# VH-VL binders against DNA topoisomerase 1 (topA): the designs that were tried, part 31

Target 1, 137 residues: DNA topoisomerase 1 (topA), of Thermoplasma acidophilum (q9hm08r4to140)
Amino acid sequence: FRIIIAEKADAGRRIAYFLSGGQVKSHRAKGTSYLEFEYNGSKTYLIPLSGHIVEADFESGYSDWNKIDLSDLIDARIVKNIKNKVAYQTLQAFRGKVEEIVIATDYDREGELIGVEALDIIKEGKEEIRRAKFSAL
Key: E = the ipSAE of ESMFold2; O = the ipSAE of OpenDDE; V2 = 0.75 times the mean of E and O plus 0.25 times the DockQ between their complexes.

## First folded at step 19 (VH-VL; framework fv_disitamab)

Design v4 (from r1 with heavy chain Y108S, light chain D92Y S93D; at its last look DockQ between E and O 0.67; V2 from the best seeds 0.00; counts 0 for: pae E 2.4 > 2)
Fold by OpenDDE, look of step 19:
Structure v4 (fold): chain C 137 residues (1-137), chain A 119 residues (1-119), chain B 105 residues (1-105)
Amino acid sequence: as target 1 above (137 residues)
Amino acid sequence: EVQLVQSGAEVKKPGATVKISCKVSGYTFTDYYIHWVQQAPGKGLEWMGRVDPYSGETRYNQKFKDKATITADKSTDTAYMELSSLRSEDTAVYFCAREPWLRGYFDSWGQGTLVTVSS
Amino acid sequence: DIQMTQSPSSVSASVGDRVTITCKASQDIYNYVAWYQQKPGKAPKLLIYAASSLQSGVPSRFSGSGSGTDFTLTISSLQPEDFATYYCQQSYDYTFGGGTKVEIK
């Protein structure tokens, strides 16, 4: 099956309806949120995001920049914290099962970063990865 | 059974504020959006805005962005809409309605709440 | 904003008649249209979603069609309980049509 990653819920909605012709199922329960539909003869899941999924921070003790020498930050370990739990859990649920991943986040710096975050979470093996732009929506 | 039960009719003076409630039952509150729709006497339906009870995220019709404040309380399965600076033009029946997540339609409605603004 | 122009504003019909209500969107909204029935003093009731999908429990005499900008709600054989006001609604950003009152002839 195919997964489409959208940057925002409204974008996700539009993409899903556009591709499916309106035959969409909503799945929002138990910490997961995604749309299901058929596109091009294949089962497709659309996962809408709401911004960044994770945030990067320094380990405890390095988060207060006023108290730390900048030189010490160079050696500080960066930790990733989950910012969007639902998105993270949803992506995790599909990890290792997807055949094709379509990154349909915005074509800007922010969108690219969000797309990479999503991809980092969901990608496991040799999934086909595609970058798509839905400008007509 | 899915139910959306709204608070009772309100009578307010111009300039006042009113807060109406929409208590839901029969389904998981956070799985659906809650919308508010205005219907002036003898007029059509007008979408005002919505809340995602799960995240608290709201969207508003530009026309009502300064008029309505929509909130949701997950602890009580209740959505709220506050109308400020009431004017006679705000006299209307207000409906809450639920939207299946990202489906764009309203499959269940409250019974409506009449708000009357009169001097 | 997407505008939904609904027509006619009112229609007089008899039981058994075929009734057609149209809604025109100001832009292409694919099949992002729902239809509702509202009776006096009552909340609207969903009839059709996604332009042509019949909501569960709605009689089969109701049907929706259309794509892009032009949409239609059809009541194949009007029943006494069908006298009401009907509204189209676009699912893009939730704009309603102006409504169509179906009255008894």
Scores: ipSAE 0.703, ipTM 0.885, lowest interface PAE 0.7, mean pLDDT 92
Fold by ESMFold2, look of step 19:
Structure v4 (fold): chain C 137 residues (1-137), chain A 119 residues (1-119), chain B 105 residues (1-105)
Amino acid sequence: as target 1 above (137 residues)
Amino acid sequence: EVQLVQSGAEVKKPGATVKISCKVSGYTFTDYYIHWVQQAPGKGLEWMGRVDPYSGETRYNQKFKDKATITADKSTDTAYMELSSLRSEDTAVYFCAREPWLRGYFDSWGQGTLVTVSS
Amino acid sequence: DIQMTQSPSSVSASVGDRVTITCKASQDIYNYVAWYQQKPGKAPKLLIYAASSLQSGVPSRFSGSGSGTDFTLTISSLQPEDFATYYCQQSYDYTFGGGTKVEIK
């Protein structure tokens, strides 16, 4: 399987149509959303995101700053809360089942961070990871 | 089976605000985009914008981005469009329609809501 | 912004006639086109999606064709209930064509 991560639904749709020549299946159900098509003889799935998947927060027990020693805040572990449940569930459904992951989010700070967030959820460490730009579409 | 039922006709004065509802039934509300389409008297169809009822994310036609506000309420399976600062040229029939996620076509439409802006 | 040029703007025809309506896109949109029928005082109704796929419940006398930039809706044998206005729509920006009114000759 190949997975392509796009930052927006509309951008993902354009990428999928470009790569497949218009033969695209759309899936949305049970808290998942993705596109399915073939590219160069390989089944390919595209997961469009709608912004950040997670947000940073402090580990439980560090939220009452009035009573926490400042030294503890410096040591506090940053944790991630799921912000976009559909994107998370879709990525999780493909975890461990893919050989290649292509990050096709926008080439800016937000897009790079969103791409990293997606990788943290979907990869197990065996996958080939690529960064691609489809701005000519 | 599948239905999109819109609120009734409205008569408003210039400068007023109107909020049109589109209540859906017969399908899973969050699986489909909801779109709004304007048809001025004697004119063709013009796309205004859409909402993803799952996430609340919207997209607008540039022409309407300062006129229309589109929302969805998952708890009541209802989409809304609010039109602000109404003018006489906003007199039209307004349709809601659903798009199977990213399929690019509208397979079911509401019955339309006539908004008349008069003094 | 993808323009859809629909022609003709109106057609005068008789029951039994073959009617063709065309839309031209300003750029390649693959098969990403839908066709709708609208009768006076009613909401539009989907006829064709993905350029050539017939929507469920639509009579087989309706057909769509085309890919890329040029698209056609055909009514093979016009029926009395087919007198209406027809619209094409491209799906990237949701732009409608200007419409084609099919009237009795």
Scores: ipSAE 0.539, ipTM 0.801, lowest interface PAE 1.7, mean pLDDT 86
ESMFold2 (binder alone), look of step 19: mean pLDDT 94; pTM 0.956
ESMFold2, look of step 20: ipSAE 0.442; ipTM 0.787
ESMFold2 (binder alone), look of step 20: mean pLDDT 94; pTM 0.957
OpenDDE, look of step 20: ipSAE 0.480; ipTM 0.836

Design v5 (from v1 with light chain Y94W; at its last look DockQ between E and O 0.05; V2 from the best seeds 0.00; counts 0 for: pae O 4.5 > 2, placed apart)
Fold by ESMFold2, look of step 19:
Structure v5 (fold): chain C 137 residues (1-137), chain A 119 residues (1-119), chain B 105 residues (1-105)
Amino acid sequence: as target 1 above (137 residues)
Amino acid sequence: EVQLVQSGAEVKKPGATVKISCKVSGYTFTDYYIHWVQQAPGKGLEWMGRVDPYSGETRYNQKFKDKATITADKSTDTAYMELSSLRSEDTAVYFCAREPWLRGYFDYWGQGTLVTVSS
Amino acid sequence: DIQMTQSPSSVSASVGDRVTITCKASQDIRNYVAWYQQKPGKAPKLLIYAASSLQSGVPSRFSGSGSGTDFTLTISSLQPEDFATYYCQQSDSWTFGGGTKVEIK
């Protein structure tokens, strides 16, 4: 089946409606959110993101800036934290189950970064990966 | 039973601020968008904006972007709309309504809150 | 944004009449249309979504049709409780039509 990654919920809805002719089922429950429809006779799921899925943060013990000497931050380890839990959990739920992944985020630096974040979460390396633009929506 | 219960009618002077509440019950608050709709006396319906109670993300009608502030408090299952710098033309009934996530239509509505701005 | 032009602005009808109300979108909106009923002093009530899908609990005398730019709401046999104002709405950016008041002839 196909996964389409959209950068925003409204853009994702418009893509899904365009491709399906308005026959879209929405799913939001249990920490996941995605759209389901058919396109060219194939089951298609669209996962709309709301910006970055992860962000950098400091290791535990360095998070209370009011209590830490700023000079100690140079030695802190940097880790990635989940910023958008729903997007992360939805992508994780599809990991390893998908044949084709279409990245439909905006064609700019932010959209490319968000697309890469999504791929890092969902792909296992065997998927067909495409980049698409839906400018008319 | 799905319910959206709004706060009571308000009478305000020009320049004041009002905050209308919309408390939901009978469903999972964070699974649905909450929209706000204005209906001026004797007029039709006009969409003002929405909030995603899960993330706090909002979207506004450009007409209302400097007038309305929409928020959600998922600890109390309550959405809010604050109207600032009230003028007599803001006199209207204000509805909250829920949208099944990304479906675009409003399946349940609050009872409406009349805001009267007396100049 | 997408304008929704609703007609007529009012209609006089008798119980048992067939009533049709139309909405025209300023651009192709596929089936992104909902229809609402509103009685005085009350909130709107959803009747139809996705142009033709009947909301749960809505009587089968209500039906919707159309796609693209032209949409209709039909009441096949008007009942006393159907005297109200009806609104169409495009469901993508939530623009409402101007309303149609259905009144007793």
Scores: ipSAE 0.315, ipTM 0.752, lowest interface PAE 3.3, mean pLDDT 85
Fold by OpenDDE, look of step 19:
Structure v5 (fold): chain C 137 residues (1-137), chain A 119 residues (1-119), chain B 105 residues (1-105)
Amino acid sequence: as target 1 above (137 residues)
Amino acid sequence: EVQLVQSGAEVKKPGATVKISCKVSGYTFTDYYIHWVQQAPGKGLEWMGRVDPYSGETRYNQKFKDKATITADKSTDTAYMELSSLRSEDTAVYFCAREPWLRGYFDYWGQGTLVTVSS
Amino acid sequence: DIQMTQSPSSVSASVGDRVTITCKASQDIRNYVAWYQQKPGKAPKLLIYAASSLQSGVPSRFSGSGSGTDFTLTISSLQPEDFATYYCQQSDSWTFGGGTKVEIK
């Protein structure tokens, strides 16, 4: 099946209804809502996000900038902390099942980052990856 | 600790209705699907249907669509399955099971409920 | 509907034996397969998911392989507690295989 990642619920609904011609099934699981519909002959899930899923931070020992040399941060390991647990778990649930991943987050800096975060969580191997823009919606 | 605890064994007459329960604990009830699986005596496992406890949305095996009604009560963290118009062929152990969302497998199971239908 | 054909229906084995159980799907289901162990009077227990992922707490002697239509559960060295019935299940629409009873030779 196909997964479409939207940045917000409202945008997601618009995309789903547009692509499906209005035939959309709503679901709720793992604390988040998602939409199901058929597009281009394939089952499609649309998952709306609510901002960033993860937050970049430094590993323990490097988080207190007042106690370390800034030059040491250059070599410090960056860790990703889960900011949105529900979204994270939701996306993880698709791992191994997705055939096509469509990133439909906003075409701005923030949207790109959120899209990458989502992709990093979902992508497992040979999934087809597409970047989609729905500016007309 | 995740637990699914089912109601006790039932003995029913043909034509009767039975409702069995599956109470969960140790996790957020609405975060996982609850499925029901039939196992006739000495036979294999057969999927019956499932419920999304959050929305109440259900899916059924076509074979059981007119036999089973699956529901969930969020206030008590309990899923239910009602079997109507019972026949001898409905004699079986019925399991509830938890599915991680969209994973399609069952990581935790109830202990099973034996339903016996006899005249 | 997706059918899962499991074989053999039963197998006699001894402690220490390598046991292999096969499941064939009626169509390509990628890696959407789980394996369960069931002992008499007990609920099934998840062993493997996503065809080859070992469930937490399951002994490493259990392994799963396969993709597409052919899947295999392997017990590398059968232990006394492994005598049970095993089921494959496709994770797309939840169809189970017919089961394989592993009995003492």
Scores: ipSAE 0.023, ipTM 0.656, lowest interface PAE 4.5, mean pLDDT 89
ESMFold2 (binder alone), look of step 19: mean pLDDT 93; pTM 0.954

Design v6 (from r1 with light chain S91T; at its last look DockQ between E and O 0.57; V2 from the best seeds 0.00; counts 0 for: pae E 3.2 > 2)
Fold by ESMFold2, look of step 19:
Structure v6 (fold): chain C 137 residues (1-137), chain A 119 residues (1-119), chain B 105 residues (1-105)
Amino acid sequence: as target 1 above (137 residues)
Amino acid sequence: EVQLVQSGAEVKKPGATVKISCKVSGYTFTDYYIHWVQQAPGKGLEWMGRVDPYSGETRYNQKFKDKATITADKSTDTAYMELSSLRSEDTAVYFCAREPWLRGYFDYWGQGTLVTVSS
Amino acid sequence: DIQMTQSPSSVSASVGDRVTITCKASQDIYNYVAWYQQKPGKAPKLLIYAASSLQSGVPSRFSGSGSGTDFTLTISSLQPEDFATYYCQQTDSYTFGGGTKVEIK
């Protein structure tokens, strides 16, 4: 089946309606959120994001700026923390179950980075990956 | 049974603020958007804005962007709308309504709250 | 911005009549239209969503049709309890039509 990654909930809804002709099921429960529809004879799921899924932070022990010696910051490891738990859990639930991943985030620097974040969470390496533009919707 | 129960009618003077509550029951609060809709006396319905109770994210009709502040409190399953700088033309019934996430339509509504703004 | 234009603004009809209310969108909105009934002093009640899907508990005499820009709400056999104002809504921008008051003769 196909996964489409959209940058925003409203944009994702519009993409899903455009592709399906309005026959869309929405799912939001227990830490997952996605849209479900049929497109070109293939079951399709659209996962809307609301900005970045992860953010950089320092390794545990460096996260309280008031307690950290400056020289320790120079040596600190940068780690990623989950910022959008629902998006992360939704992508993780689909990991390993998809044939095609379509990145439909905005065609700008931030949208490309958000798309890469989503790919890092969901892909296992056998998926077909496409980049699509729906900004006219 | 799904219910949206709003706070009672209010009478305010021009320039004041008012905060209307919408307490929900019978469903999972964070699965649905909460919307606010204005209806001036004898007039039609006008969408004001919404909140996603899961994240707190909001979207406003630009007409009401500087008038209304919409919030949600997950601990009490209650949405709020605060109206500031009240004027006589803000006299209306205000409804809350829920939207099944991203479906666009409002399947359940609160009973409405009359706000009267008069000297 | 998408505007929704309802017509007529009011209609008078007898019990048993077929009543049709129309709503026109300023651009293609697919089937993303809802219809609501509102009686005086009451909250609106959802009748139809996705242009033609009947909400649970709504009598089968109500139906919706249309796609693109032209939509209709039909009451196949008007009943006395159908006295109300009816609104269409574009469900992406949440824009309501101006309303149609249905009066029983």
Scores: ipSAE 0.330, ipTM 0.753, lowest interface PAE 3.2, mean pLDDT 85
Fold by OpenDDE, look of step 19:
Structure v6 (fold): chain C 137 residues (1-137), chain A 119 residues (1-119), chain B 105 residues (1-105)
Amino acid sequence: as target 1 above (137 residues)
Amino acid sequence: EVQLVQSGAEVKKPGATVKISCKVSGYTFTDYYIHWVQQAPGKGLEWMGRVDPYSGETRYNQKFKDKATITADKSTDTAYMELSSLRSEDTAVYFCAREPWLRGYFDYWGQGTLVTVSS
Amino acid sequence: DIQMTQSPSSVSASVGDRVTITCKASQDIYNYVAWYQQKPGKAPKLLIYAASSLQSGVPSRFSGSGSGTDFTLTISSLQPEDFATYYCQQTDSYTFGGGTKVEIK
């Protein structure tokens, strides 16, 4: 099946409606919020995000910039913290099961970052990865 | 059976505030948006705003952003709409309605609540 | 904001008649349209979603068509219980049409 990652709920809705012709199923539960429809003969899930899924931070002890020498930050390890648990759990549920991943986040810097975050969560093997723009929606 | 049951009719003076409720049953409250729609006497339907009971996130019609406050109580499966600074123009039937998540339409409606504002 | 212009505002018809109601969007909204029926003193009832999908339990005499800017609700053979006011709604931003009252001729 296919997963489409949208940056926002409104965009997700529009994409789903456009691609499905309105035949969409809603799946909503704690940790699971996505749309299901058929597109081009394949089952498609659209996962709308609500901003960043993860945030990058330094390990404990390096978070207070006022107390740390900048030179020490060079060796500091960056850790990723889950910012959006629901989105993370939703994407995790699809990990390893996806054949095609379509990143349909906005074509700006933030959108790219969000897209990469989602991709890092979902991607496991050699899934087909596509970057899509839905400017007409 | 899905049901949206609204509180009873209200009669208020100008300047007053009213809070109407919409209690849902027959489904998981947090799985659907709850919307509010205004219908003035003899007039059409006008969307006011909605709440996501899951997150508490709200959206408003710009026209009603300073008039209506929409909330949801997950512990009682009840959505609320508070109308402040009531005027005669606020006299209307107000409906709550359910939206399947990200579908944009309203598949179930409350019976409506008449709010009458008169001096 | 997207405007939904519904026409006619009222129509007189007889049982058995074909009734057509039109809704025009101010911009292309694809198939993001729903139709509702409302009887006096009652809440609206969903008839059609996604411009042409019939809601469960709605009689087949109701149909929706259209895409882009022009949308139509059709009652193929009007029944006594169909005398009501009908509303279109764009489902992206929840704007309703002005309504069409179907009255007895």
Scores: ipSAE 0.448, ipTM 0.830, lowest interface PAE 1.1, mean pLDDT 91
ESMFold2 (binder alone), look of step 19: mean pLDDT 93; pTM 0.954

## First folded at step 20 (VH-VL; framework fv_disitamab)

Design w1 (from v3 with light chain D28K; at its last look DockQ between E and O 0.67; V2 from the best seeds 0.60)
Fold by OpenDDE, look of step 20:
Structure w1 (fold): chain C 137 residues (1-137), chain A 119 residues (1-119), chain B 105 residues (1-105)
Amino acid sequence: as target 1 above (137 residues)
Amino acid sequence: EVQLVQSGAEVKKPGATVKISCKVSGYTFTDYYIHWVQQAPGKGLEWMGRVDPYSGETRYNQKFKDKATITADKSTDTAYMELSSLRSEDTAVYFCAREPWLRGYFDYWGQGTLVTVSS
Amino acid sequence: DIQMTQSPSSVSASVGDRVTITCKASQKIYNYVAWYQQKPGKAPKLLIYAASSLQSGVPSRFSGSGSGTDFTLTISSLQPEDFATYYCQQSESYTFGGGTKVEIK
């Protein structure tokens, strides 16, 4: 099956309805949120995001910039915190099961970063990865 | 059975504030959006705004952004709409309605709450 | 903001008649259209979603069609209980049409 990653909920809805002709199922329960429909003869899942899935931070002890020397921050370990739990859990649920991943986040710098975040979470093997412009729909 | 039960009719003076409630049952509150719709006497339906009970995120019709404040209380499965600076033009029946997540339509509605603003 | 122009505003019909209501969107909205029935003193009832999908429990005499900017609700054979006001609604920004009152001829 195929997964489409959208950057925003509204964009996700538009993509789903456009591609499916209106035949969409909603799945929002137990920490997962995605839309399901058929597109081009294949089952498709659309995962809408709400901005960044993860945020970069420094390890414990380096989060208070007022108390830390900048030189110490250079040596601090960067950790990733989950910012969007639902999106993260949803992507995790599909990990290893996807044949095709379509990144349909905004076609700008921010969208690219968010798209990469999603890929880092969901990609496991030899999935086909495509980049799509939602605005072209 | 899915139910949306709204609070009772309100009578207010101009300039006052009113807060109406919409209590849901029969489903998981946080899985659906709650919307509010205005219907003036003898007039059509007008979308006011919505809340995502899961995140608390709201969206408003620009027309009502300074009039209505929509909230949700997950602990009581209740959505609220507060109307401020009431005027006679705010006299209407207000409906809450449920939207299946990202579907864009309203499958269940509250019974409506009449708000009357009179001097 | 997307506008929904609904027509006619009212229609007089008899039991058994075919009734057609139209909504025109100010811009292309694909299949983002729902239709509702409202009776006096009652909340609206969902009839059609996604332009053509019949809501569970709604009689098959109701049907929806359309795409792009033009959408239609059809009642194939009007029944006594169908006299009411009908509204279209676009699903992108939740704008309603002006409504169509179906009255007894």
Scores: ipSAE 0.658, ipTM 0.875, lowest interface PAE 0.8, mean pLDDT 92
Fold by ESMFold2, look of step 20:
Structure w1 (fold): chain C 137 residues (1-137), chain A 119 residues (1-119), chain B 105 residues (1-105)
Amino acid sequence: as target 1 above (137 residues)
Amino acid sequence: EVQLVQSGAEVKKPGATVKISCKVSGYTFTDYYIHWVQQAPGKGLEWMGRVDPYSGETRYNQKFKDKATITADKSTDTAYMELSSLRSEDTAVYFCAREPWLRGYFDYWGQGTLVTVSS
Amino acid sequence: DIQMTQSPSSVSASVGDRVTITCKASQKIYNYVAWYQQKPGKAPKLLIYAASSLQSGVPSRFSGSGSGTDFTLTISSLQPEDFATYYCQQSESYTFGGGTKVEIK
């Protein structure tokens, strides 16, 4: 029922162990990676990200700088490419299946951006969203 | 059967570079971290670093950050560790080992590679 | 990083003895502990993970216990094949203890 988004794999593992008391199952296969445990009687999944999930780029056909006139780039649309496919696929697999999303990325500019990226991928609008800090423990 | 098979022993002079391979079989290479562990003669085990073969992301023990470069080649199911600027104190057996993703323990190990650096 | 202090550094024991090895972490690490056995000229072998979980194929005379900062590996009745060096390892930064050599008395 609960998803926790962590910014880094090692931080995510630390959070999972803290909340579960060490009873953590890890899953990595077929393009997904997440941790599974129970917390407060509720099934909880933690998705540790490896930095940004997406990055800005130009539309297909504008990526070869040697072959593109600069005037064409002025009209190019900015799109988002999946940078971290495993994180993206894992978040997509949980989309619409949870009641609560907890953003536990670092409390800095990068962590806030990564948290927003994850929310854009996983939420459908009915979830309770919380922001939590587990840094330094 | 899960196996991690390392390249053979090396003898090097100070200042040289060595690259040790760790070829895996019997499991999906990208589902597990690969770690490297140093054991100097008559000494204990010391963790050097790891690579995530899926993403190429690495993490190093600070002691080895400027000594070791760890990589993974998904096309050959092989992890590598390169040691640069070898010194006599780098003489050791080097092991690769796998970690079930984020579980924090090493369930299978390579046989070890002796690197000898003599002046 | 988290220091793992392993004791004793060596122990002389006879077949059938109960052997106890301890590791103390410099910080709380929950059950972030694994134990390995290493024989001369061989790679380490995982015995215990998550402080107390026995690895598949490891004899039940091996057991692990502890939480927080204090962890113990116990061999309930030492066998000839158990003479080896044993290491603990914490999972957060992968630091090993200094090792404990179990030798024939």
Scores: ipSAE 0.503, ipTM 0.792, lowest interface PAE 1.7, mean pLDDT 86
ESMFold2 (binder alone), look of step 20: mean pLDDT 93; pTM 0.951

